# Ledger of designs, part 174: VHH binders against o26223

Target 1, 191 residues: o26223
Amino acid sequence: MKLLWTSQHIKVTVHIDGKVSKMDVLEAIKTRRSIRKYQDREVPEELIDKILDAAMCGPSAVDERPWHFIVVRNREMLEKIPEVHPYGAMVKDAPVAIIVCCDSSLEKIPGFWVQDCSIASQNILLAAHSLGLGAVWTGVYPLEDRVEGIRRLFSIPEHVIPFSVIPLGYPAENPGTRDLFDPDRIHLEKW

## First folded at step 9 (VHH)

Design z2 (framework vhh_7nfr_2)
Fold by ESMFold2-Fast, scan of step 9:
Structure z2 (fold): chain B 191 residues (1-191), chain A 124 residues (1-124)
Amino acid sequence: as target 1 above (191 residues)
Amino acid sequence: QVQLQESGGGLVQPGGSLRLSCAASGFTFSRYWMSWVRQAPGEGREWVSSISYSGGYTYYADSVKGRFTIARDNVKNTLYLLMDSLKSDDTAVYYCAKHIYNAFPKTQDAFDIWGQGTQVTVSS
């Protein structure tokens, strides 16, 4: 991962409520929400490329970087995802989805690919949000029926494990921001 | 000294407009979410609007949505509330408030610093 040694200070211009502003990393983390309703509006390829670049910048166990990504824009394919993912109904209404996969042949330490792909998935959500898009993580792994359903639908090889399906688009909802800081979950020196 | 000072209140007729300002000092204004909160005579405090520290996110109470605009100038350390199509129900003391955490306020306890307030009266 060539970008691990570079600065990760991100200042991104965000178009929200008709206003153009820069969102720093902490604001992006605190204001990101799961978005399940999307405008009927295409997401430019350049934004997807930026999101995937950010996804690949995550740390990985022993720098194994086992992630692969499938970008799905085909309406017929997006409409089939709810057939194999019962809680993925919103995916069919998104202009694009990213499937995060693990190539098991790239795994150097057993089991850590789950953490690696989780980091990549979260970076996709944060990058999308910072660029004025909405996204939601729909779980695939470790549910075997969903893993095999997605594998079959997208012709994914047997040694590759689909981890998550993340629909993206310009948001058509604003669920509001959450106040999640809970000092009772912070323990000083000992439990 | 940490201080928030409101200005721009006054008497206006229904359908009129006012611009409130809040001058901040004694803290790094550009690092905090800010809100406007109002209190009508005989009523409790009502949240009106919030703005993220960058200005990229704005939130409005349903009672003011489409009529009020919150804005900030991080170079001048000033928060604004642009009020249009004012109604008699908008009559209140308007307070500028600094958030403890950069998140949507659930209660009045979400704020650590309050201004003195500025009176807005909407009447014929």
Scores: ipSAE 0.000, ipTM 0.099, lowest interface PAE 18.7, mean pLDDT 84

Design z20 (framework vhh_7nfr_2)
Fold by ESMFold2-Fast, scan of step 9:
Structure z20 (fold): chain B 191 residues (1-191), chain A 124 residues (1-124)
Amino acid sequence: as target 1 above (191 residues)
Amino acid sequence: QVQLQESGGGLVQPGGSLRLSCAASGFTFSRYWMSWVRQAPGEGREWVSSISYSGGYTYYADSVKGRFTIARDNVKNTLYLLMDSLKSDDTAVYYCAKHIYDGFPKRQDAFDIWGQGTQVTVSS
């Protein structure tokens, strides 16, 4: 039994209603919210590529750039994430998730890979938001049970550390605005 | 056991209608996109239609657009294909298939589970 397709043999009609948001950097930073409810709509590969490009553009300690990314679209695999991540229940309902990993063999300065992977994770959240998507950072490292659970589930080698799981999709919720400015946390000239 | 079982095929005259069903078991049907794929005698497999897990998004091949409607019942774990204005060119074995990924299946390997098929013959 074979499936014999070429794109030129399949004539298709696609019904997709989507709009890409345009916002400046400060607006994106201020209005990004954690999104845990997603539409049952495909996220195009082009948008994932743009998000991952942004993830790799962050500063990295001594330019070690230790991050690797796993893109998970397989429904069965997404359904297994909550089994090893108790606060990852929303991942099973997302159309796609990105797992941010550190390849420890690329580490040049001990411990800074955590900062490098944090920057990459935040860039994923901001880029997703700027493109009209919603996402949430679910923590893996430094919880060893989650690290080993995710490693086993996705066949991640021992020298690679899963850092975060970020489900994303078109938002099915709108949490509204946050007012987080606190001048008491700003000290002039001295503590 | 993960299974897909089609039914509802048969012989029908040109211009007639048929309703195909696909019963799903062994997986959480309501979380997956589903498709119908057909294979005419002596031809390769042709994608027909896809539906999102809520039913809010649907895709159709140009050859069936306006004549076929894909639908699902997540309570009964059943996928449907409602076929109107049938033509001789619609003669094929119709398979239901479970998606690996959400959205339009751009590759031959877009599906991991297939039914065994149901025969539709449009002829007088």
Scores: ipSAE 0.005, ipTM 0.415, lowest interface PAE 9.9, mean pLDDT 85

Design z21 (framework vhh_7nfr_2)
Fold by ESMFold2-Fast, scan of step 9:
Structure z21 (fold): chain B 191 residues (1-191), chain A 124 residues (1-124)
Amino acid sequence: as target 1 above (191 residues)
Amino acid sequence: QVQLQESGGGLVQPGGSLRLSCAASGFTFSRYWMSWVRQAPGEGREWVSSISYSGGYTYYADSVKGRFTIARDNVKNTLYLLMDSLKSDDTAVYYCAKDIYDGFPKTQDAFDIWGQGTQVTVSS
């Protein structure tokens, strides 16, 4: 479809010639790759808002939804993350990072906050990919030194646990997709 | 032209020491975590050790803790593995590897660039 504008009446006819179509869910899951190289280009705030909306749509044990998010765009703060997160070297090169946190005071069933925050993290990765961005999940919990380092750096209260750091940006690399299907891991009816 | 080239392997008696080196080229070495992975005869790959891009953080497999030391020189683009108190069970081909993600524990799929390997044999 071609988009046409007139001074009299707005008529919308959209022709997509040479532009990417909307990605379906299975395609997004299969083609998402960890992206660690980013263009020197800012990510619009509206896209971050869409990603966080998707993060909060995940299923949660007893609907406790214990997640909180810190959005980091400040270059100085991004450059300090690798000092406390050894595998987070790529974060300093990203235009933005999201820190996924669990507020333990919102937990209704013991231990399920880990699953809740994992689900939120995966939704961030898939939403970013569907919007043309690249991202990578970097682990914080349960590694004590990373948890305490991130807590200190971002003034996170003791009852809140930083779970993951997810840098995001427009991709500057294109790793090929992987064929990860392994039928030996599928058992019919019984182990 | 991305390459990792190991050296320093050889034959050593039980209780002996070896220093492995890995020369890196074709990528910004100082930006990546580096690892050592070994493969013993007839066995799968076993992760041995990893070091952060700055050298400030190191991790070791339980089988080598207290005996092996991983180090790096970002000026020379070289990774090292200092192996003390070697045992017959340490006999393997040792590979230098560049991490592709921050996954732990390490698997063969955690690395995008591998060296050719260097043979370490611990035998009398």
Scores: ipSAE 0.000, ipTM 0.116, lowest interface PAE 17.6, mean pLDDT 81

Design z22 (framework vhh_7nfr_2)
Fold by ESMFold2-Fast, scan of step 9:
Structure z22 (fold): chain B 191 residues (1-191), chain A 124 residues (1-124)
Amino acid sequence: as target 1 above (191 residues)
Amino acid sequence: QVQLQESGGGLVQPGGSLRLSCAASGFTFSRYWMSWVRQAPGEGREWVSSISYSGGYTYYADSVKGRFTIARDNVKNTLYLLMDSLKSDDTAVYYCAKYIYDGFPKTQDAFDIWGQGTQVTVSS
């Protein structure tokens, strides 16, 4: 629908866009790409809330759900991440980043928190993509210098382990799609 | 085959010092975070200190910060706890422990290997 507002011979037309169709799950998986260039545009809080809701819906070992999340929007803090994370240079240009953490006190089966936090990280990437955003997973754990750099920078408690830093925003690049299907990697019944 | 053997405990006066050692064998010591955990008479286990596989990062319980130093020798497969300014509250059996994953142990449940322990008694 179009809304037409006219005042003192000045015409203002407001165009109300229709609902955009949602991406199919398989399409989202196949077309998600790592995005490292972002528009200078705010990401609404509602979209971050939806992404974090999706992150927490991932399966976890023995339903331990050990994840915690830090949402970073402060420009000065985002600019400091590359100082402690060599592959995090793009974070300074992102409007927001999510730090995925593990609370070790919540772990019920030793070692599976890595898989749990990986699942949460991937759900963040897929949810962001499905909502029209771009994101990239920058690895923190198991690199000791990155883990401790991020911990100090964000005052993360000793029992909590920073796992990944995921900058996100509206994409300013389109790297295209990849044809990754390789039938030689599929073995029937035996290797 | 995996073994942890603590030593170096004993009776010491308040304000004294001790050096605990833990000899590790049967696993690749240099690939694991190592920790010291203690258990005082009639109490539960308390985490004391942890050291990263490289020795680059060390963590301490608030009760021992500034008094204890954790160290490791990856050539000798040995973990150390240097204890200064000992207090009566430090009286406990001290265990070294191998952590299953990288991070900070909070309970005995996080440790897959326990040694026999070494008794530290701080008294006149």
Scores: ipSAE 0.000, ipTM 0.144, lowest interface PAE 16.0, mean pLDDT 82

Design z23 (framework vhh_7nfr_2)
Fold by ESMFold2-Fast, scan of step 9:
Structure z23 (fold): chain B 191 residues (1-191), chain A 124 residues (1-124)
Amino acid sequence: as target 1 above (191 residues)
Amino acid sequence: QVQLQESGGGLVQPGGSLRLSCAASGFTFSRYWMSWVRQAPGEGREWVSSISYSGGYTYYADSVKGRFTIARDNVKNTLYLLMDSLKSDDTAVYYCAKRIYDGFPKTQDAFDIWGQGTQVTVSS
């Protein structure tokens, strides 16, 4: 009703590429990379819906599920994000961005909304990757200038906290896979 | 040991002014949003005002906008509430509260540390 949709669901959904990549969960986790360059291709609303469904399936502290999402496709609005987020320059070039928010009135345990919204953000990144899209998490919270800048730009109520801005689209880059496994960070049975 | 200690309350006539202070210790004051919350006799807690880490962003309940000013001194680890044009409806115990996240929830559970409170009475 209020804060998740900006009327994109009224528009005609175009199937530009209906292919779903077959990858298991471990492959998706290990091969997901931050993507900051996007093709000039519209992302179908059906794919955004699948991504948001995945985001809402994340675990949350005491099942509080405090997340709300703003889907931004308006080019003028996307172009204004770098004005309030210095490291969000790539957002202006993305066909769509998702703003992950916390409705603080839904929080049952103080502070755990950060973990809840982090989980939702990561699920967005993984779901996008599994669907052949690229995305990147650009940090908003806890940087007060970014939080309040995004709040004003998108008319976000005072009780709602913008957490992350995630631009996404069909990738125009392939940064390759990294081996990040470090056994020295694993301690058996004691520190 | 984390502590918040309020001071500056008292009896004042309608239209008068008061300056409340809250001395913070035992944590890195400059990294937290700080708030003032009040509780009138027989009422629940009411959020009054909040201030960001740097002091660059301030928010006020509609009932106090234009009359109250929240401020902080991160060198002295002190939070302030400057109260002008006081009304009988402002009579309450005023609490200093620490928040662990940004935003303005309408729940008392948003605050993880409370002070002991300071009484403000507006009466003729």
Scores: ipSAE 0.000, ipTM 0.256, lowest interface PAE 12.6, mean pLDDT 83

Design z24 (framework vhh_7nfr_2)
Fold by ESMFold2-Fast, scan of step 9:
Structure z24 (fold): chain B 191 residues (1-191), chain A 124 residues (1-124)
Amino acid sequence: as target 1 above (191 residues)
Amino acid sequence: QVQLQESGGGLVQPGGSLRLSCAASGFTFKRYWMSWVRQAPGEGREWVSSISYSGGYTYYADSVKGRFTIARDNVKNTLYLLMDSLKSDDTAVYYCAKHIYDGFPKTQDAFDIWGQGTQVTVSS
């Protein structure tokens, strides 16, 4: 039997908890779920470094790469996030959170930093999943009250815009698979 | 409840024809690639054919190309395998299988849902 099309699939090999994991890119995308319950376990700094490396690998408009990241492990600070972010209650229970920010001084083309930061946020979620962690994207921008609240809480300068808060940790829940493929959203050649 | 139920197997002479059907229930059939996989006595599972969610793409093992045709009816949630010019080597239990993802199945680990199987015996 010859399987021409499967030979063109790229296999990804990643170290998870010191063990070699083989995860197809499509598998990672399709099985990633928002995780809001975490084990009481610290996430090694090495895994955070790998996640942030992946975050910076996304395409960026005119290669402006405006991202800055704040890594929060301090329990007192994590517990204050829900006070300024109503949908961030799970952050207080996470061992670590990453705040994705835009440094507006690095922006080369107006408005595209939102796309740049969205891509970085998604890469954080996928990388975390591939490394055996769970994460969830909680929105900050464009909600002015959340932007200002997060800015004050983390001493973020006026020219930097907090975009998302992503708590992550070892998952303490295992949500089932989602059936998200909808062929009715695909139009061949015309609407 | 998620289920795949095969039918249409039986005993046929070499050179004969059979049409297998697989009724799917409990999931959104039209979203998934579907496959036929067979297992002969004492052998491992062998991939036979796959069809894309729309039916626009079909793939066949070299051993069955030109003899078998895979088809689907997304309104009836049914997968088909039309088998012509059957050979003794085609004798196996034929399984309907749902692919885990919208991609070409390579091995048994590519499927998350299997039917009970239907026996095809090609003998004179």
Scores: ipSAE 0.000, ipTM 0.207, lowest interface PAE 16.8, mean pLDDT 84

Design z25 (framework vhh_7nfr_2)
Fold by ESMFold2-Fast, scan of step 9:
Structure z25 (fold): chain B 191 residues (1-191), chain A 124 residues (1-124)
Amino acid sequence: as target 1 above (191 residues)
Amino acid sequence: QVQLQESGGGLVQPGGSLRLSCAASGFTFRRYWMSWVRQAPGEGREWVSSISYSGGYTYYADSVKGRFTIARDNVKNTLYLLMDSLKSDDTAVYYCAKHIYDGFPKTQDAFDIWGQGTQVTVSS
């Protein structure tokens, strides 16, 4: 760790297990990649709390904010997710997963909870990336078999809809940069 | 009223122990990283220890590792420093400090709120 002292302010460099996060918003958005391979290493509860704080800061239709989150660290429960989510095989290898849910009783405008939970899911991915973690969004809603499977596995009430399962951990892979800018998708003044 | 108030300092013999407390008010204590910083006579300020808002993450200066323990009580809005095996070099005014950003400390303007300090003197 590096310590710096001044007459006005105390400077301190904080390391998260040897890594320092120094990413602006545009860098975070452009360099975030889906991560499906994780180190066999615990994610501190403080980082999960920071990610969930960011998730709840998203815009929501008519400020309904219908999201609820389940944090899963139990190895036996993580190992059962692939049984009800065929594309969730990587979840069993993650140290933790977040299940994004919608409480339908909090919905003020029908159907917009999907956008609300999508925003929360993306904020989880960006926040995880900015903190030196890797994550991937695995889809649950609107596939009824996955919705009911996840509901039963985690004892989710009937009025609550599981939306996504997001495994996360310290990355054990490093995908390259993407160049996705396409000017043909930009129309000036009219279509 | 935003305030940090330290207590628990005093005179102690080398090898002795002390427990410092810092009572926080006027801000949402549970949301901020907190630190202990000391200043010895004629010296600059020296960072001693930091604790995350949940208490799950703690950091220590090499000079105090294995001897000091930082802790917090988010229900009582209180920060602690448990000091064991005290040495003459630990003699200083100890300050409680609040980090300026919610959660994880990120910048050189790390502290915005300071306590008044509590004197620790380790002498035979």
Scores: ipSAE 0.000, ipTM 0.147, lowest interface PAE 15.2, mean pLDDT 83

Design z26 (framework vhh_7nfr_2)
Fold by ESMFold2-Fast, scan of step 9:
Structure z26 (fold): chain B 191 residues (1-191), chain A 124 residues (1-124)
Amino acid sequence: as target 1 above (191 residues)
Amino acid sequence: QVQLQESGGGLVQPGGSLRLSCAASGFTFSKYWMSWVRQAPGEGREWVSSISYSGGYTYYADSVKGRFTIARDNVKNTLYLLMDSLKSDDTAVYYCAKHIYDGFPKTQDAFDIWGQGTQVTVSS
C-alpha cells in the first residue's frame, strides 16, 4: 500500500500525556462494532499476542480456563472457511482469524465452557477494537455441521470443540456508534 | 533526551544501492515499532516501510517491495533501510520515525518522534 501524507500548513503539537488517549473501558465497550471489511494489511504478531493475553484474562467457571486458540494466517485455509461456515464469507478477506476452542478435558463444571469461551471471544473483540483493529464473532458451536466442518479443516481433535471463528484486520469500514440503552429491560426489586 | 539520527544518504546512480541507518537514544528502542518515511522534492511525505519491536513483522510500500529491506538491531538501538535497485523516483529525504501505536501507520500522526532526515539522490 502507498501512503502519501501532505502537511503543508498544519503545525502539529502533540502533548502525549494530554492529547494521545487510549480508549477507556466503557468507550471501548460502547463503540465496538462488528467489522466485516478489512484492509489488505497484515496484523502484527505482537498485536495478536496482546489480544490472546486479554482473551485468557476472562473469568471462567471454577477457573477451568478451557480455551485454546488457533491463529490462522494461511490464505488458502482462510479461503476454505466459508465452505464450512455459511456466515463466514468475510473470513476469506481477513488477514488473520482466531478460532476459539474448548478443550473438554479441562472442563471442571459441565456446560460452563460455553460461557467461558463466550467471555474469551468477547475479550478478543474488545481488545482488537482497543488496538485499532476490527473483528467479528462468527458462531460455530452449537451448530454441528459447522463444528465438524471446522474440526475437519483444521485437524482439531475430537475432545476439542471449535466455538467461534473471529476474523481480524484493520477496518475498511466505519459503522456508526449505536445507542442501545433500553430502560424497559431493567426491573427494580422484582420482575 | 529522545533522539533519532539518520545517516547513510548520498548520491547514487540508478540501479545502485545505499544503506541507511537511524541511531535511537533516550527511549527503550526495543519496545517500539519503527518506520522509514520519505519526502520527494515538492511532494508530501510517503510511508516507505515499518518494522515491529522484534523485527518479526515488516511492511513495505508497493513502490519499494522487493528492492528495500528494513531491519533493526535492538542491542545497538539502530534501525536500517537496505536500498537496492535504486530508481530516480526514490530521490527523497528519508526520515526515521518512532510509532505511537503498533502496526501500519495510517497517517504521519502515528509517529511522535522524527529524525532530521538524510538526503538520497538517484541521478546520473
Scores: ipSAE 0.000, ipTM 0.184, lowest interface PAE 14.3, mean pLDDT 83

Design z27 (framework vhh_7nfr_2)
Fold by ESMFold2-Fast, scan of step 9:
Structure z27 (fold): chain B 191 residues (1-191), chain A 124 residues (1-124)
Amino acid sequence: as target 1 above (191 residues)
Amino acid sequence: QVQLQESGGGLVQPGGSLRLSCAASGFTFSRWWMSWVRQAPGEGREWVSSISYSGGYTYYADSVKGRFTIARDNVKNTLYLLMDSLKSDDTAVYYCAKHIYDGFPKTQDAFDIWGQGTQVTVSS
């Protein structure tokens, strides 16, 4: 039997050499770091699917779930992102990036899409970390020049707002851990 | 000049082996996923195998899994397809193709550069 390119779907057998790390939720939250250097290795589509599944599981205001995602693997497109995003230089060196978008036609309560897309972005970072990958959130919204630059690069419709660009890959750096607990920011019963 | 040039095809008996090569020029070969695609007489193009830019990940069509191995040499800018246990159904023109995006090619539109092809004929 052979598979013909006569439809949009091709049956394929995938061989994946990587292993998935296991960590509890608190460990994942406390040890996740922004990763900006990546190994010369591609991320399998199956891991991207798991990450996006996790992204869509976030809570959303009035269950509006306005998020859409663009998965960018094209090297020329990744290399153009730093031209419209000054702090996105690392994106050109990543094997893949996810652009988190808000489809405003799905918005049920004004303004809460920002929280919705923030939750989706954080879930991408945590899911990537739990799978042995590194990622970093690069901000797009609310900076108008970045929003319009990304929209033009990826042919994003007027009613859709690009929110964040998240490059990810196997980490090629280990920034270590941070002790961020500050009890002076906790007020009991009143300010 | 941007081009892909295949070689290594020929006539082989069933159960035989062939090694195809694809020489790339005019672009940074080491930055792109590459695929082998074949076209049998009277049929459409069929995806065969893909390899990541580093060679760390490979994908195979069910029809060739366990018999074919895709490989690359980024120093020599060359893509390879090692074909073992060849069957009459493997008879086709084999094309080298450059991806426009990384990862598994979901459609034929995943490629922007194609080679001229090399004929493989499996016959007694």
Scores: ipSAE 0.000, ipTM 0.135, lowest interface PAE 15.8, mean pLDDT 83

Design z28 (framework vhh_7nfr_2)
Fold by ESMFold2-Fast, scan of step 9:
Structure z28 (fold): chain B 191 residues (1-191), chain A 124 residues (1-124)
Amino acid sequence: as target 1 above (191 residues)
Amino acid sequence: QVQLQESGGGLVQPGGSLRLSCAASGFTFSRRWMSWVRQAPGEGREWVSSISYSGGYTYYADSVKGRFTIARDNVKNTLYLLMDSLKSDDTAVYYCAKHIYDGFPKTQDAFDIWGQGTQVTVSS
């Protein structure tokens, strides 16, 4: 099952160690960019599992955690997304996409599922970036035509609301970073 | 300057074991994904295994899963392939390859540096 050598520098195992990139949190936040061009490379299931684990770690209003996720790897299905999502053209070129959904039956306080699913979506983007992947948030909710299009395409029940479609893959572009700090948006003690 | 040098190949009986090594120099080995690729006589190159820069992720071809283990020593800048339960169809030249990008290599173009190879022969 496992092979341990006498050298302290070598540890051989057949298990995934669960390690992430060496990017610190602030660096990950500041350097994450929307990536819309992907290499023709498979994203390992283990990385998707790590990303989804991170997605579920977000704060949630009264701990309702209403999120569900659909992982789409089927090329024919990915190619149909632009038909129901006008700004999702890049999804057809991604090796995988995650659809973030809200199960309304899990909602404890009305309306806060939007914040919950926004947090989950951002955590997917940050986790993907920290693992050497690129991703982009394409909006579904609150545009009713997109919501119903995605619902029909993926057989999503009527009590479940598709919130975002996040294609991801190994980046084939490097847009660089931005410095967005604006001190005029910070008010001391009062407006 | 930048080089990869494989060693540890040889003649082994079916069911035997070998440990391949790849000594890397001229680049920051600890920050690169690495792979083993093999080429059997008269056949094309076949990807065998990949390992992330930290060793936290490892991937294996279906033909070697459960028999081979990929490992690395970032202090020694060395990549390893531990081969157990060797079969005659494992006979090939084994190459160490440096990734251009992180993750599973879909094509041979995923590598920018290749080693010279080390011959593994499983006698039958």
Scores: ipSAE 0.000, ipTM 0.111, lowest interface PAE 18.2, mean pLDDT 82

Design z29 (framework vhh_7nfr_2)
Fold by ESMFold2-Fast, scan of step 9:
Structure z29 (fold): chain B 191 residues (1-191), chain A 124 residues (1-124)
Amino acid sequence: as target 1 above (191 residues)
Amino acid sequence: QVQLQESGGGLVQPGGSLRLSCAASGFTFSRYYMSWVRQAPGEGREWVSSISYSGGYTYYADSVKGRFTIARDNVKNTLYLLMDSLKSDDTAVYYCAKHIYDGFPKTQDAFDIWGQGTQVTVSS
């Protein structure tokens, strides 16, 4: 069935320890962890659609919105990613991965596409977490071998730049939360 | 001072060969993709070729594929374009251009520094 995208939805429902709960924005930000172990379960297309909608809602320099996304569910293709990404071994065990790309022909202000694609990548991680999924950002750009390796594997055109590979699925690990607040990094009125 | 200076252009007969050079200064050459872009009389700019910052990956316009070779020397801070089997349609001013970032952009808007150009004329 077709999904109808709407900006009026502001809350998500998450399954935690077999129980249904609602996660607010601050809770999602503070409890999101990199997840590298996944259950052998399919991720519904509807959840991927919600995640990609969230990715495209990020702010973008001069509203250029240069992002494109490749959704990879094919097991053979997922198994080939670690060949060009040394620290992407977990991707082969994920039910799905999203490749975040920049179409340079859509860039209006030079160089800001990196920030735009970083924002899209982070929104994918947060949206996945809020929906009860686990994900991890594996870096592609600016590492030349990874950029060209991913380009070759997925037949990405010369004017498009692969930025990140984000495997995701239902989590098979729970690393717990981290207390990352460091007041020494906050300066009042001056350095 | 950030600067790109082309050389090696000239008059050549059809089927001939030329080697263009571009000397780069004022920036860390080895960190940037570099390109050659040409402009024929009365026409817009046409992207010709790009090379990754290590030199490990090269890209060519369909019009020059198999005839031109792009290369770089990161020790000498120099970009090259080796042109073989030249045609009258290759007549243009050839510009060396620095990419803004590591990615391979298709459009000229992704270049922040341009050279002054070197004229290539293919005629008998």
Scores: ipSAE 0.000, ipTM 0.236, lowest interface PAE 13.6, mean pLDDT 83

